# Ledger of designs, part 7: VHH binders against Programmed cell death protein 10 homolog (ccm-3)

Target 1, 215 residues: Programmed cell death protein 10 homolog (ccm-3), of Caenorhabditis elegans (q17958)
Amino acid sequence: MNEEGGYLGAMTYQCLYSPVMEKIKQQHRDDPRASLALNKLHTALTTCEQASPSFLYDFTKVLLDDSELSVNLQESYLRMHDTSPTNDLIVSGYEQNADYKELTKRAIELRRVLSRVPEEMSDRHAFLETIKLIASSIKKLLEAINAVYRIVPLTAQPAVEKRKREFVHYSKRFSNTLKTYFKDQNANQVSVSANQLVFQTTMIVRTINEKLRRG

## First folded at step 1 (VHH)

Design n11 (framework vhh_3k1k_2)
Fold by ESMFold2-Fast, scan of step 1:
Structure n11 (fold): chain B 215 residues (1-215), chain A 125 residues (1-125)
Amino acid sequence: as target 1 above (215 residues)
Amino acid sequence: QVQLVESGGALVQPGGSLRLSCAASGFTLDDYAMRWYRQAPGKEREWVAGISGSGGSTSYEDSVKGRFTISRDDARNTVYLQMNSLKPEDTAVYYCAAEPFYSDYTWEPGEYDYWGQGTQVTVSS
């Protein structure tokens, strides 16, 4: 299993299991037993993923392979970012703070523009325009991260700087993957690299939330 | 054909002021976060100041805070470092560096961390 960046389980949960479980929960909101069972399932899936990173991805991949359905999970996850919930990008308790709100906004914008990559790769003109939008979104998000760095507690600053460096690293990896794609790589590696970049936006906000909660 | 050129380095008396310039050639600075570094003989290259691509954020090393000011003039494709109250320990070769933060994606995206050749600042009587 390709686990570069450790994003596979997180993406599977956020793009596939969480939205489905939320819809089913709403369909059964008036049934207390169903609601309780769904909450237990949610906890079990979260626990399994925490105990064994990539379990949800591996399980889903085997299920799709055994069902004889031709599904590219990397492309599917990327496309799902166009409409998926963005609760993971909110800095809890600071929703009204301008700098944290800007961070959330820029992370959402990057996620949305990256979601267009699989559909637009086949159209050279559209893909070029999307790449320009991705570059602009990366820049704006980095500026928002820098602003947040200045306002977080001193104890949180090293963690924010580490996440910023990781985000820059995966941004450079994405650029290199694009160059390789236009030469001889297949489309799947572009989707993998884009999902790793999306995961870095999640890790930045998650780290900030963790540090603000306990330091 | 892409390069950064520093200028403005000179011999100056302690307590004096000097303004360094970093001019970009072959590309525009609009999309770049810009940094100033310095290197004294026998020492590691040290970060001095930084300015974001939008110009909305500036940062400084503790020893220069209040004395140095970084600014950008995007119309002139140039970044400046205003140095006031200069001390002998500020003597170094000053370098500018550009990192695009991926704002300049092209068909040949790459790492665009560019360095200039440096400009010598000497603070002595």
Scores: ipSAE 0.011, ipTM 0.167, lowest interface PAE 9.3, mean pLDDT 78

Design n12 (framework vhh_vobarilizumab_d1)
Fold by ESMFold2-Fast, scan of step 1:
Structure n12 (fold): chain B 215 residues (1-215), chain A 123 residues (1-123)
Amino acid sequence: as target 1 above (215 residues)
Amino acid sequence: EVQLVESGGGLVQPGGSLRLSCAASGFTFSDYDMAWYRQAPGKGRELVAGITSGGSTSYADSVKGRFTISRDNAKNTLYLQMNSLRPEDTAVYYCAASLTYEGYWDLPEYDYWGQGTLVTVSS
């Protein structure tokens, strides 16, 4: 699978569709017909996310473009991480474990500092300070991943190591995109690379949750 | 407790050689990027050489071709082989460790630092 494209569908679902679907479902919880329709829509969206990387992103982008709305989806997704719920970063059943709690904390911190990138890019000095904070946050998250690696079941260790290597890979890609940005001022690629890093925090915790549930 | 302990510093004549060692304990050495920094009297700390967890090396222009950085993960030890030493190389040399990251990161703040070892090149 092309994981570069795979984050687009997941990010669109998590930032736009999932929160909206949950709110509408709450508003119509006493309406059986609405609840049935929403459940069918949720299943369809989940199926599309699994079957077609980037379909939800492509659909949303075309919808916005055809509506003549001037929205940069990459920047919008990134900004949403400033205040969005972080339930996807919780290690279920281990909320009181110090190492898993630290992993969650560091993943949230990285998402929050990355969310500031679109706003701060216009000020070179502020952006350079934000880049230092991002680098520091990446290092702290890697340390938390290493601590978690030592306490997960031995059968889970290869999967955690794989996710760590992928996270490092996307961190390097983000760094290289910053180098290119300072030369050519192409801001969109910075937002793309930042969203890829955010998606890696989701993948790390998701993988840990899957391995802990399956023993 | 995390410790980085430098050794191998001393007095040497111009053109001479020294090998610095940094013994690491209290963390998973193989996961960390390692570096040598130096601080000459009246100057700030400057990066001399770096080595990633994967073994990729980098050097300051002033030492390239003269110094060689290496690591032994089995012994949790970082080395700096210094050849063709010059009076300008006189400084306190520091070992530094940072959790693994390669790229465009200018991080003067490392996770762990040693106490330093003095290298004097004179006469």
Scores: ipSAE 0.015, ipTM 0.199, lowest interface PAE 7.7, mean pLDDT 81

Design n13 (framework vhh_surovatamig_d1)
Fold by ESMFold2-Fast, scan of step 1:
Structure n13 (fold): chain B 215 residues (1-215), chain A 123 residues (1-123)
Amino acid sequence: as target 1 above (215 residues)
Amino acid sequence: EVQLVESGGGLVQPGGSLRLSCAASGFTFSSYGMSWVRQAPGKGLEWVATISYSGSDKDYVDSVKGRFTISRDNAKKSLYLQMNSLRAEDTAVYYCAKDQYEFGLSDYYMDVRGQGTLVTVSS
């Protein structure tokens, strides 16, 4: 809701700032003065993010807006999910359990299909086929969530059910955004809604991992 | 197996009202968006109205806005179209249609249509 559960800050840090800071630190590892300065910068950015949730997103947006750079952050984040690591979708300690493995597989599939949305939107026929794949992927993920619900500890079931309801809610919002898009051609809202749905797949697996570690 | 059965059509005078019903079976009604589409004599199929799977979201073709109301009863697996202030141009066979995908992940492509119910607006 409030910033769609903080997905903007999380995506900005995970997709953009964390990888870039680590790469730049590695490039300058042999320069003590640069390394010290980069560590101070990284600490300052982390401190600002802690003091003001989504600071990094706001900072990035202002920089792009002021510089006149033609970058759509929502589309960029969504595209990044096509090739990003999927370690956050693994149920730790249960990688070989059939139901948890199926959950991970279906979450990855949905993330990958959603990442194709910006590229496919320009071709109506291709986009309609992508929508069919998204609908099928959502259904398969819901089936996997239901299977996992049956095997998680009783103490974890309420949390899993809550995440399932939120996932369904954001699936509906994505569907409604698509309906609006076919009338008004507002592509940005489609990317926003797709990113919200991607974030929900992360929250489902994160919640399961948290509950299993505390069981 | 999916079946949609429309009813409620008939002959009505201009300015009159009709309520169309659609009874659905063979699928999880509450998971699918539903639509009404019509075909007037000598014309192609025209989308009239749609309602989301939960009933919270509704949409209409411009020519019927303010006159027609789409609604659903998920417990009864039924779809309705309340038609007020009917005009001669509303004369058509009206079809109940199920969205292709669960949760409304479709534009206006419909997987299944019923047999239809005829609405004639004439004196």
Scores: ipSAE 0.000, ipTM 0.195, lowest interface PAE 10.9, mean pLDDT 80

Design n14 (framework vhh_8fcz_2)
Fold by ESMFold2-Fast, scan of step 1:
Structure n14 (fold): chain B 215 residues (1-215), chain A 123 residues (1-123)
Amino acid sequence: as target 1 above (215 residues)
Amino acid sequence: QVQLVESGGGLVQPGGSLRLSCAASGFTFSEYAMNWVRQPPGKGLEWVSGINSGGGSTTYADSVEGRFTIIRDNDKKMVYLQMTSLKTEDTAVYYCARGIYDEWLGSDAFDIEGQGTQVTVSS
């Protein structure tokens, strides 16, 4: 299990807690007291995660186990990426720029095709076709990253290059996990490596947004 | 249309050698990693070896490391598998497989299109 990029906490927050918190805030939009309380709860959860990386993931697992609910969190997170909002993949202020727009498009495409992995694994032919689509999406996203690298400010280029190297690393891990899967049938590791790859695409766009805000 | 044609298989004695060949067409050969994959009788597909697009990097399954050598000739659009010190466990249909995306996904994500070539190692 890889905790290097903080993906367990990030995925748990993005797929589970953030959507729920948004719906509850909308439900209480006209209540200032409730809004303040929800903001404090949000701060408490993020503080716990910062103090103990994977806290949200561990908390969720214990809650599910105590409830006697049989849920594979890695598989569930991956499936959620098919319908989750893609606002986190938009380069703010550059929505009409062709290169940043292409980056967003390719990141969304990879997230969506990776989300299909759990459903497609049961059919060998379908799974092999999905793997081909994943490989194509990875290549297209890398080409988009390279194009963005050429147009970002010079001060941002080292950070973009670092995120590109990490994305390549996790792409290779995913490939190796597939190789292992065809030998030992360990389906859970495929979901783990796919989620790690999704997290890397999120980190690329997040890093670009952060660097563009600072110049 | 991607076409891969394997050849060079046959019956050999344990300890013997064989050279498998794969002729590729229908794609830009020099842009793709190439792999050898085998299917032993009654078993699933097993990845054997891979070579990157430029030929400078090779990888092997633990079961064949030190005994098999993968090479490619981009000008001839050919990939080869030189097999030495063959064992009965090497008996399988051998397939040439295009790596889907060069070294980024390496030799592991592959598309099998050819008919394969049978290798039988028996005394």
Scores: ipSAE 0.012, ipTM 0.204, lowest interface PAE 8.4, mean pLDDT 80

Design n15 (framework vhh_8dlx_2)
Fold by ESMFold2-Fast, scan of step 1:
Structure n15 (fold): chain B 215 residues (1-215), chain A 119 residues (1-119)
Amino acid sequence: as target 1 above (215 residues)
Amino acid sequence: EVQLVESGGGVVQPGRSLRLSCAASGGSFSDYYMHWVRQAPGKGLEWIGNIYDSGSTFYNPSLKSLVTISRDDSTNTLYLQMNSLRAEDTAIYYCARVDYSFEYGLDVWGKGTLVTVSS
């Protein structure tokens, strides 16, 4: 199971630093000196995050505070999932596999319905409908994961099952946070638990992708 | 509240097959993810496998070739088919329920049924 602190750095990396670094690298792809320097910087950012799991989050927060920009990072990350690139959810060579297509589709759908949470929370009726859609999306993603076992090697299935158990755990945590929200109106904790759930969908897909690429 | 009751245990000879049942009362399990778990004398719990509401199954790799889990939602009954039973399969067998509902309990366990494999 991932720790609460570990998801903050990973989320900051996936939502902000990784997409920016890839775009800058692509812009300078024809410059060998710039490409080498950018690859070294990207590796350094990844290494710092691995050595200190909250480094990128802490760095970003200090930067925003120092610039006097009023930004709620949890809400911002969640909203970003509506428009974020989905190429991290696709593995070359399996794009035409029906089970893999369903997995990718359901992972994207869950990410996008969770992204609506910050905007919907102000309207009780709209929010309750969004909660129903989230529950349905969670169920469909779990079914898609079960179907993808057809193309996951038997020796790799325990690793996928571990990720699935973690995903279920964070789904239950999100549910409990919603019950607390209707009593105390702590919107930030809802965004936190939603981002943790998004992170778990990414970890499941990443684990499946790693197992498919290595045989 | 939903109750789970296991049945079908008893004394069986090595090499034989046995089918265990788990019946739900007080409600349906059609929308739930169901597990089989066992506990051998003096040992901890060992997960056997699960079946999702879609009918998809996943098994403990150590047991996959020896067991099959199925469900009949029309009768609220979960099954565990065990083949080629060995002395090591002697255990109390439990069924358990997990759901994805925001309103209901997450885990419900049965009382267990004893399987003894002995000649």
Scores: ipSAE 0.000, ipTM 0.172, lowest interface PAE 10.8, mean pLDDT 77

Design n16 (framework vhh_3k1k_2)
Fold by ESMFold2-Fast, scan of step 1:
Parts: sequence; C-alpha cells; structure tokens
Structure n16 (fold): chain B 215 residues (1-215), chain A 125 residues (1-125)
Amino acid sequence: as target 1 above (215 residues)
Amino acid sequence: QVQLVESGGALVQPGGSLRLSCAASGFTFSSYAMRWYRQAPGKEREWVAGITWSGDSTSYEDSVKGRFTISRDDARNTVYLQMNSLKPEDTAVYYCAADSEYLFGTYSEDEYDYWGQGTQVTVSS
C-alpha cells in the first residue's frame, strides 16, 4: 500500500507535538520567553513540514531509531486518537446547528472506535464486534455528510462532495485491509489504513470550515 | 450462545409456495446483513438471496429472481425467504447466514460470522 498525502505529518503533530508543546507551555506559564520560544519552534516545524512533506514523521522516526526505542508509530497514533483533542472536528460558528453538530458527533464516534482497533485485534470476537461498530459509524458519518452537503452554500458543495468521495475511497481501502488481515494477518497495514480514515474525517471538517469562513 | 435456526422446510408440489424463517439469538441481529444459501445433494453451497442490515437493499441469484423474496423483521430477530413458483431444481437444504458486512456487503462464505444448521426443502410430485 502506497502512503500518500499529508496525513503522516498531520497525525504526528496532532498526536505528539501539539499535546507536548501545550504541556510544556503550561509548565512554563508566566514565562513570556518560553512562550515565544515555543511559538518559534511551532513555526519552524510547520515550515519544515511544508517544505518537505512527512518531515515531522521522518524526524520522529529517526529520533526513536537513534534512541533505540521500539515504537510502532502507526499503532501509537491510532491509540492516541481516543484521547486527542477533538476541536478540529468542530464547525466553527455553527456549533448549535443540528446538522453540523451531528457531523462533529459522528466524526468523533468514528475516531474513537477506530482508536480501539490495535487493542481489540488480539481478541477475534472483540475485534469482529469493533468492526461492526466501525461499519455502523462510517454509515452514520456518511449520512451526516449528506445532510451537511444539502445545507452548505452552493459554492462549497463541490469541495464537500470531493471529500465525501475520498472518505468512501479510504473506507473501502480499510475494508479491503481487514479482509487481507484475516487471511495474511498484516496488523500494521490495518493501523495505517485506519489512520488514513481518521485523517479523512479531519479533512472533511477542515474543508467545511474553510469554505464557510470564505463564503 | 449464538444461534441461527431455520424452519419452514417441507415437501411441496411443483408450482407451490413456501416461506422459510430464520430465527436469530445471542447477537445484535439488526447490525447484521442476512443471506440465504442452499445446497443440493452432491453439489456445492450456492448463494440464493441477501438483505442488508438496514433492509434498504435486497439481492438475488438469477435463477430465483422474480420467484423468491427475502425480508426481515428486526423486532422478532427473524429473516424470511418467501419462495413462489417452486421447481424441482429448487430442492435443497436451505441455510441462513449472518454477515457483519466489513463496511460493505459481501457474499464470501469466509467472511460470514454465523451459520444455521439448515432446513430441507423438497419439490416433487
């Protein structure tokens, strides 16, 4: 499976760097110099990622390899989605709109059930139950996307439809990876495809926020 | 305890009708797609009909289209197969199967979660 797009950098930032930077900022509250330094670090990391896609992921991998720490990043990122902030799934300014609120709810539900995959895979019965929950969650999110498509401005509809098609594509890839897993037991590819599916939920909401801000 | 129990199999005259039932217990029936399969003596098991977990979509093997109808009653945890205009070649043991769908429907037996023990249908004069 070829990994393409910016999801590795985005996941590395969201799951590792952003929470760590927030914790360090909190430990150094009332220190303006530390806050300035953290802002500079954030800018440098995002600049590097934009100039070289996957820089954050590659940098983190090299650090772990050089320190001799045995960490499966894909599996770790997936597990971290259970506790990662979900503010990226909120449609800003429309938190009380029923359709946008439903979209956020279903996206969070899918993210959380996908985060359980690495732990549940060791128990066939538990894993099959989790797969049923994932299938149900995907269908409910697709219904929420369809409802949102009907209420977004006409100028935003093509972008939302594109994100929906990408979400369906990655959902089918995840399904095919599960079928392969039950035959070939490639656990890592399940984590990879699950993370790609999580990233698609982020991209859907990000695209909606971008279009609503500009129209 | 998970069970799928088929019933309704009988001896029927050619051109007759019969309704098969499959009662499910021990799992969340409404979350599963349901399928009917049949197996004639000495032949491999073949797919007959399917219904999605939502009931929105049904599908049929070409030889039974227009004659058989699959339906479900989630309140009773039961799937049905209404068989009309029965032919001698419909003689087989009929099985129901539950499929988690793995996101999208599939007819692969390898991917089904649960199977029943079968009910015998004989079409003969």
Scores: ipSAE 0.014, ipTM 0.170, lowest interface PAE 8.0, mean pLDDT 80

Design n17 (framework vhh_vobarilizumab_d1)
Fold by ESMFold2-Fast, scan of step 1:
Structure n17 (fold): chain B 215 residues (1-215), chain A 121 residues (1-121)
Amino acid sequence: as target 1 above (215 residues)
Amino acid sequence: EVQLVESGGGLVQPGGSLRLSCAASGLTFDDYAMAWYRQAPGKGRELVAGIYSGGSTSYADSVKGRFTISRDNAKNTLYLQMNSLRPEDTAVYYCATGWDYSLYTEPYDYWGQGTLVTVSS
């Protein structure tokens, strides 16, 4: 429950707020007052998200609705994974370790192939080929997770296994959503389940980083 | 270590029946899609039947109506009930495991060694 709702805030932060804040900070980096104010704004937004999960998503949705702009946020976020920052998928301090580097590589590849779904799904033949690539990418990421499981501290293994099981669960959910899509053409649910799967790649690497920092 | 062990193969006469079993160990069985493949002498490997983690099934046209795939998650076992067997069903039958999407692509995560089914008088 906690993590299913949390992906909306995480997606909004990663795809919109983090890149925007970095760009605005860069434009005002020579202004100490603006830099301090922007740091306070950043902290306030993250505090609101921690206090009320999905706050950033809800806030953004209301802004778009009140401005009379019609945007499908799920589809937009999914497309953004083709070019969004991937620093959240790096295992800090272990960037040169072969197994952790492979995990990062496979997680990035899955995000990028999933980002192609909105463009490909209107062409049944092209979409079936994309589904094959997604299945292959999921398999390769699972192999990388298994390799990492063998090298993490024993105290970290239960947490890694839990994240792997959740990733598998959301992979199956995505598969079931595709089966439903071929019957009812509900494209938005495909984008939702794909974004949930992308969030699981973030949770796997975040959990590994947390466990490695402690020991 | 993941192991898939097939059993139940043998010699049977045309029109007969066989039930194949695949015992899985070393994995969380109910989280995996499962499939039966076969390879006849001098031919490539072909998908016979697949079953998703949720229980939905898929069959090759050549076996539809004659074969039934099923799973028992409590026993970590996959089954293939083969009825109205024909000489052209003669093949080595392989158990394979993968995620739901892996049925749309190959190779599967894990394969058994196979069990021989011979349909002959």
Scores: ipSAE 0.005, ipTM 0.228, lowest interface PAE 10.0, mean pLDDT 81

Design n18 (framework vhh_surovatamig_d1)
Fold by ESMFold2-Fast, scan of step 1:
Structure n18 (fold): chain B 215 residues (1-215), chain A 122 residues (1-122)
Amino acid sequence: as target 1 above (215 residues)
Amino acid sequence: EVQLVESGGGLVQPGGSLRLSCAASGFTFSNYWMSWVRQAPGKGLEWVATINQDGSEKDYVDSVKGRFTISRDNAKKSLYLQMNSLRAEDTAVYYCARDIEYFYSGEGMDVRGQGTLVTVSS
């Protein structure tokens, strides 16, 4: 499948297709034929992504490349995280639990500071300050994950531990990509690595939600 | 094998000075940004200063600006931290680190030294 941890299709759907479909659905809310067609399109897109992970990313990439539009999808996804809905980072049914509220808070903070990377990269001083904020945010999220173990069911702990290890792995990859950027100036690889890290924060919360719904 | 070895720590009076050194081996030192990070007793890891490959760019945490100076000698594969006007709050184990490895809150740091203890006390 995807050598980059399978984030491409999920991120394309969340940042691009889902918001667009909801806006168009709202514009045509009083038209039953349009509503039916939009629901069928939504189902088709999600079915394609489930059958072939990263299909939506590949489709969008080919469409943009064939159209010769000057769009960097990785940078666009990062910028979109600044204003994106954060409901995917909320632990459903546990909004009153202090440890889960802290986890959600720190996940949202990390997503938002990572969203600033593309605009801050052009100014080395500003970028170094942003890197410090990212480092602090990663640390706080790891502390929140460690705290949530006290209240995560024993049967769910191995899955959460796996996601924590993946998060640490992609944090190290992001660090190494920044090192390469200061040497080789590959801005796109920084955006790729940052999006992978955003995806890992989402996977932690998603895994907790799925395991808690199953007991 | 990548190795970083710190030295120069010790006991110093408030207002005093110390110069820390870090000897690097096992990688092309001149290709990497280098940092100093510190950990006070019972506290987390704190980034102190960073220097780029040729020494033309330097950055510091606000609490040490004007007091500490980071420098490097690529021919000697060495990193330095000149610490002036030392305060009790500067008491910590100081680590030499490659680039932004201070990222990892003291766990899973793959490229840092064993550290050198700096104690600022009367």
Scores: ipSAE 0.007, ipTM 0.164, lowest interface PAE 9.8, mean pLDDT 80

Design n19 (framework vhh_8fcz_2)
Fold by ESMFold2-Fast, scan of step 1:
Structure n19 (fold): chain B 215 residues (1-215), chain A 122 residues (1-122)
Amino acid sequence: as target 1 above (215 residues)
Amino acid sequence: QVQLVESGGGLVQPGGSLRLSCAASGFTFSSYDMNWVRQPPGKGLEWVSGISSSGGSTTYADSVEGRFTIIRDNDKKMVYLQMTSLKTEDTAVYYCAKEGYSYGFDEILDYEGQGTQVTVSS
């Protein structure tokens, strides 16, 4: 669903392009020339991604290959969730609503605890504690999604329920991947499954924002 | 001991139909949401469809919406997936899975069945 056709492109945008561009814009806030150039770059990359799905991922892969850097992108994306901007998890116009605030809070908490996985996998005790925190964060986010489902417009409810089901599925996939990891030590599949969970939190909030804007 | 036993898979031609069944035991079936997930050859798990504990709410992945129907019978402790207009892309091992997030982490890890193979080919 999200592993083919745009998943890696979306993650590349959220983990690399968007945070880096915002940081660079902040560093050059007082330079109108740089600000204009950065906005043009943003538009050009967005246009390329629309014309060719996966462009940002392909661009990043070629860049890494040409630079002779050995980088595990799945692991790197996961680590980046510790400090990356979380404005994509805000329900626009509803920042004061308790249920939407709780959804945002729980999504951020899950993103941050998942970001610790690559670091803590090397320490069995730390990793087991992190897994406990992940399980707790998943449960709290599910409760927040259920609360939001009850307050969204009736026309939005089917879309929210669909995103909840996908989140449940990827949570189970992640837990099964952890079970497999303890048998075969395949760390990369853990990072893949964790990133899929992160992406589902983005899709839930995006869907809510789209449906609330729809009318 | 939680058991989920899938059946009903087989070889079918594109445009055909199949009905998958899942027999559940070892837990209070009527208290849990049920899901169908699939794993195409050489790919990861994909969520397909979900049904609420009462059967009052159903959801579907975009790729199957309008073609598949999920049904449950709480008295018989069964979940079904009615598949129509099958495509070669639907070729996968299909698993049923229960929602277990009200329990500890261990409950989430183990409640998938053995699966049933669906092959859509000429």
Scores: ipSAE 0.012, ipTM 0.178, lowest interface PAE 8.1, mean pLDDT 79

Design n20 (framework vhh_8dlx_2)
Fold by ESMFold2-Fast, scan of step 1:
Structure n20 (fold): chain B 215 residues (1-215), chain A 122 residues (1-122)
Amino acid sequence: as target 1 above (215 residues)
Amino acid sequence: EVQLVESGGGVVQPGRSLRLSCAASGFTFSSYAMHWVRQAPGKGLEWIGNIDYSGSTFYNPSLKSLVTISRDDSTNTLYLQMNSLRAEDTAIYYCARDLSGWEFYSYGMDVWGKGTLVTVSS
């Protein structure tokens, strides 16, 4: 779908820049001048992520290349999802609603199980068990999306249905990438498709928050 | 050689139950999600449901109360249990291997059995 091109900047922001900025802000919490400057920088990075979809990814790539660090960004981003903040998966104002809470829970579970893929790919048996958990997690998240679809305002339903279709599409793409991997051992494509699937979980919750904010 | 062979079809009276089997060979059965699909005379293919590696099932909502899919990885066999059969359930029933191998909801299937005919009539 057209949202495919935006995931690189989003992943770089969520896995690297946002966690680092929050940590630095916390370290300087008692300094009003530093806090103000850091908030401005954080806002600028957020704006940059939206205005230039690949900018943060390209910037990070250049930094890694110039530093002579041999880092696989796709694999690194995927691993970082195990410890990255999950506040982006919360439906704001509806934290106590059972269906929205279930959606958040299932989205977090999928993000966490996908984050284990790079580590577990080296052991065929362990990887197959992880794939089983991923399939189960995808099904549970899809069921949670269907439940949310039934309770969102009618004006929000088309947007939720669109995000559901895109999530299914990227689930299929991930599945096809796994099949290819067992033939050609190209681990990087597995990480790419996994990150795209993680991005779709973020888009589902973001879209719901956007539609509920409008009323 | 990858093969799927369905069995258990035949003539059955309305209101009865029937269990179909699908014997898999030539691949690691436990590593693949599997599907059941049917085709009634003069109609297109209708997806019944699937079962992934973990035993998690996903059904066509129109059929979920009437069918149960299960698997026995120790014997490489897939099952379709059908209850309360009606004349409209007359069809050729196919088992199929998921293209991806794991997907709970797939739009692609790469290996199909030859089918088993189920006729629901008196």
Scores: ipSAE 0.012, ipTM 0.217, lowest interface PAE 8.8, mean pLDDT 80

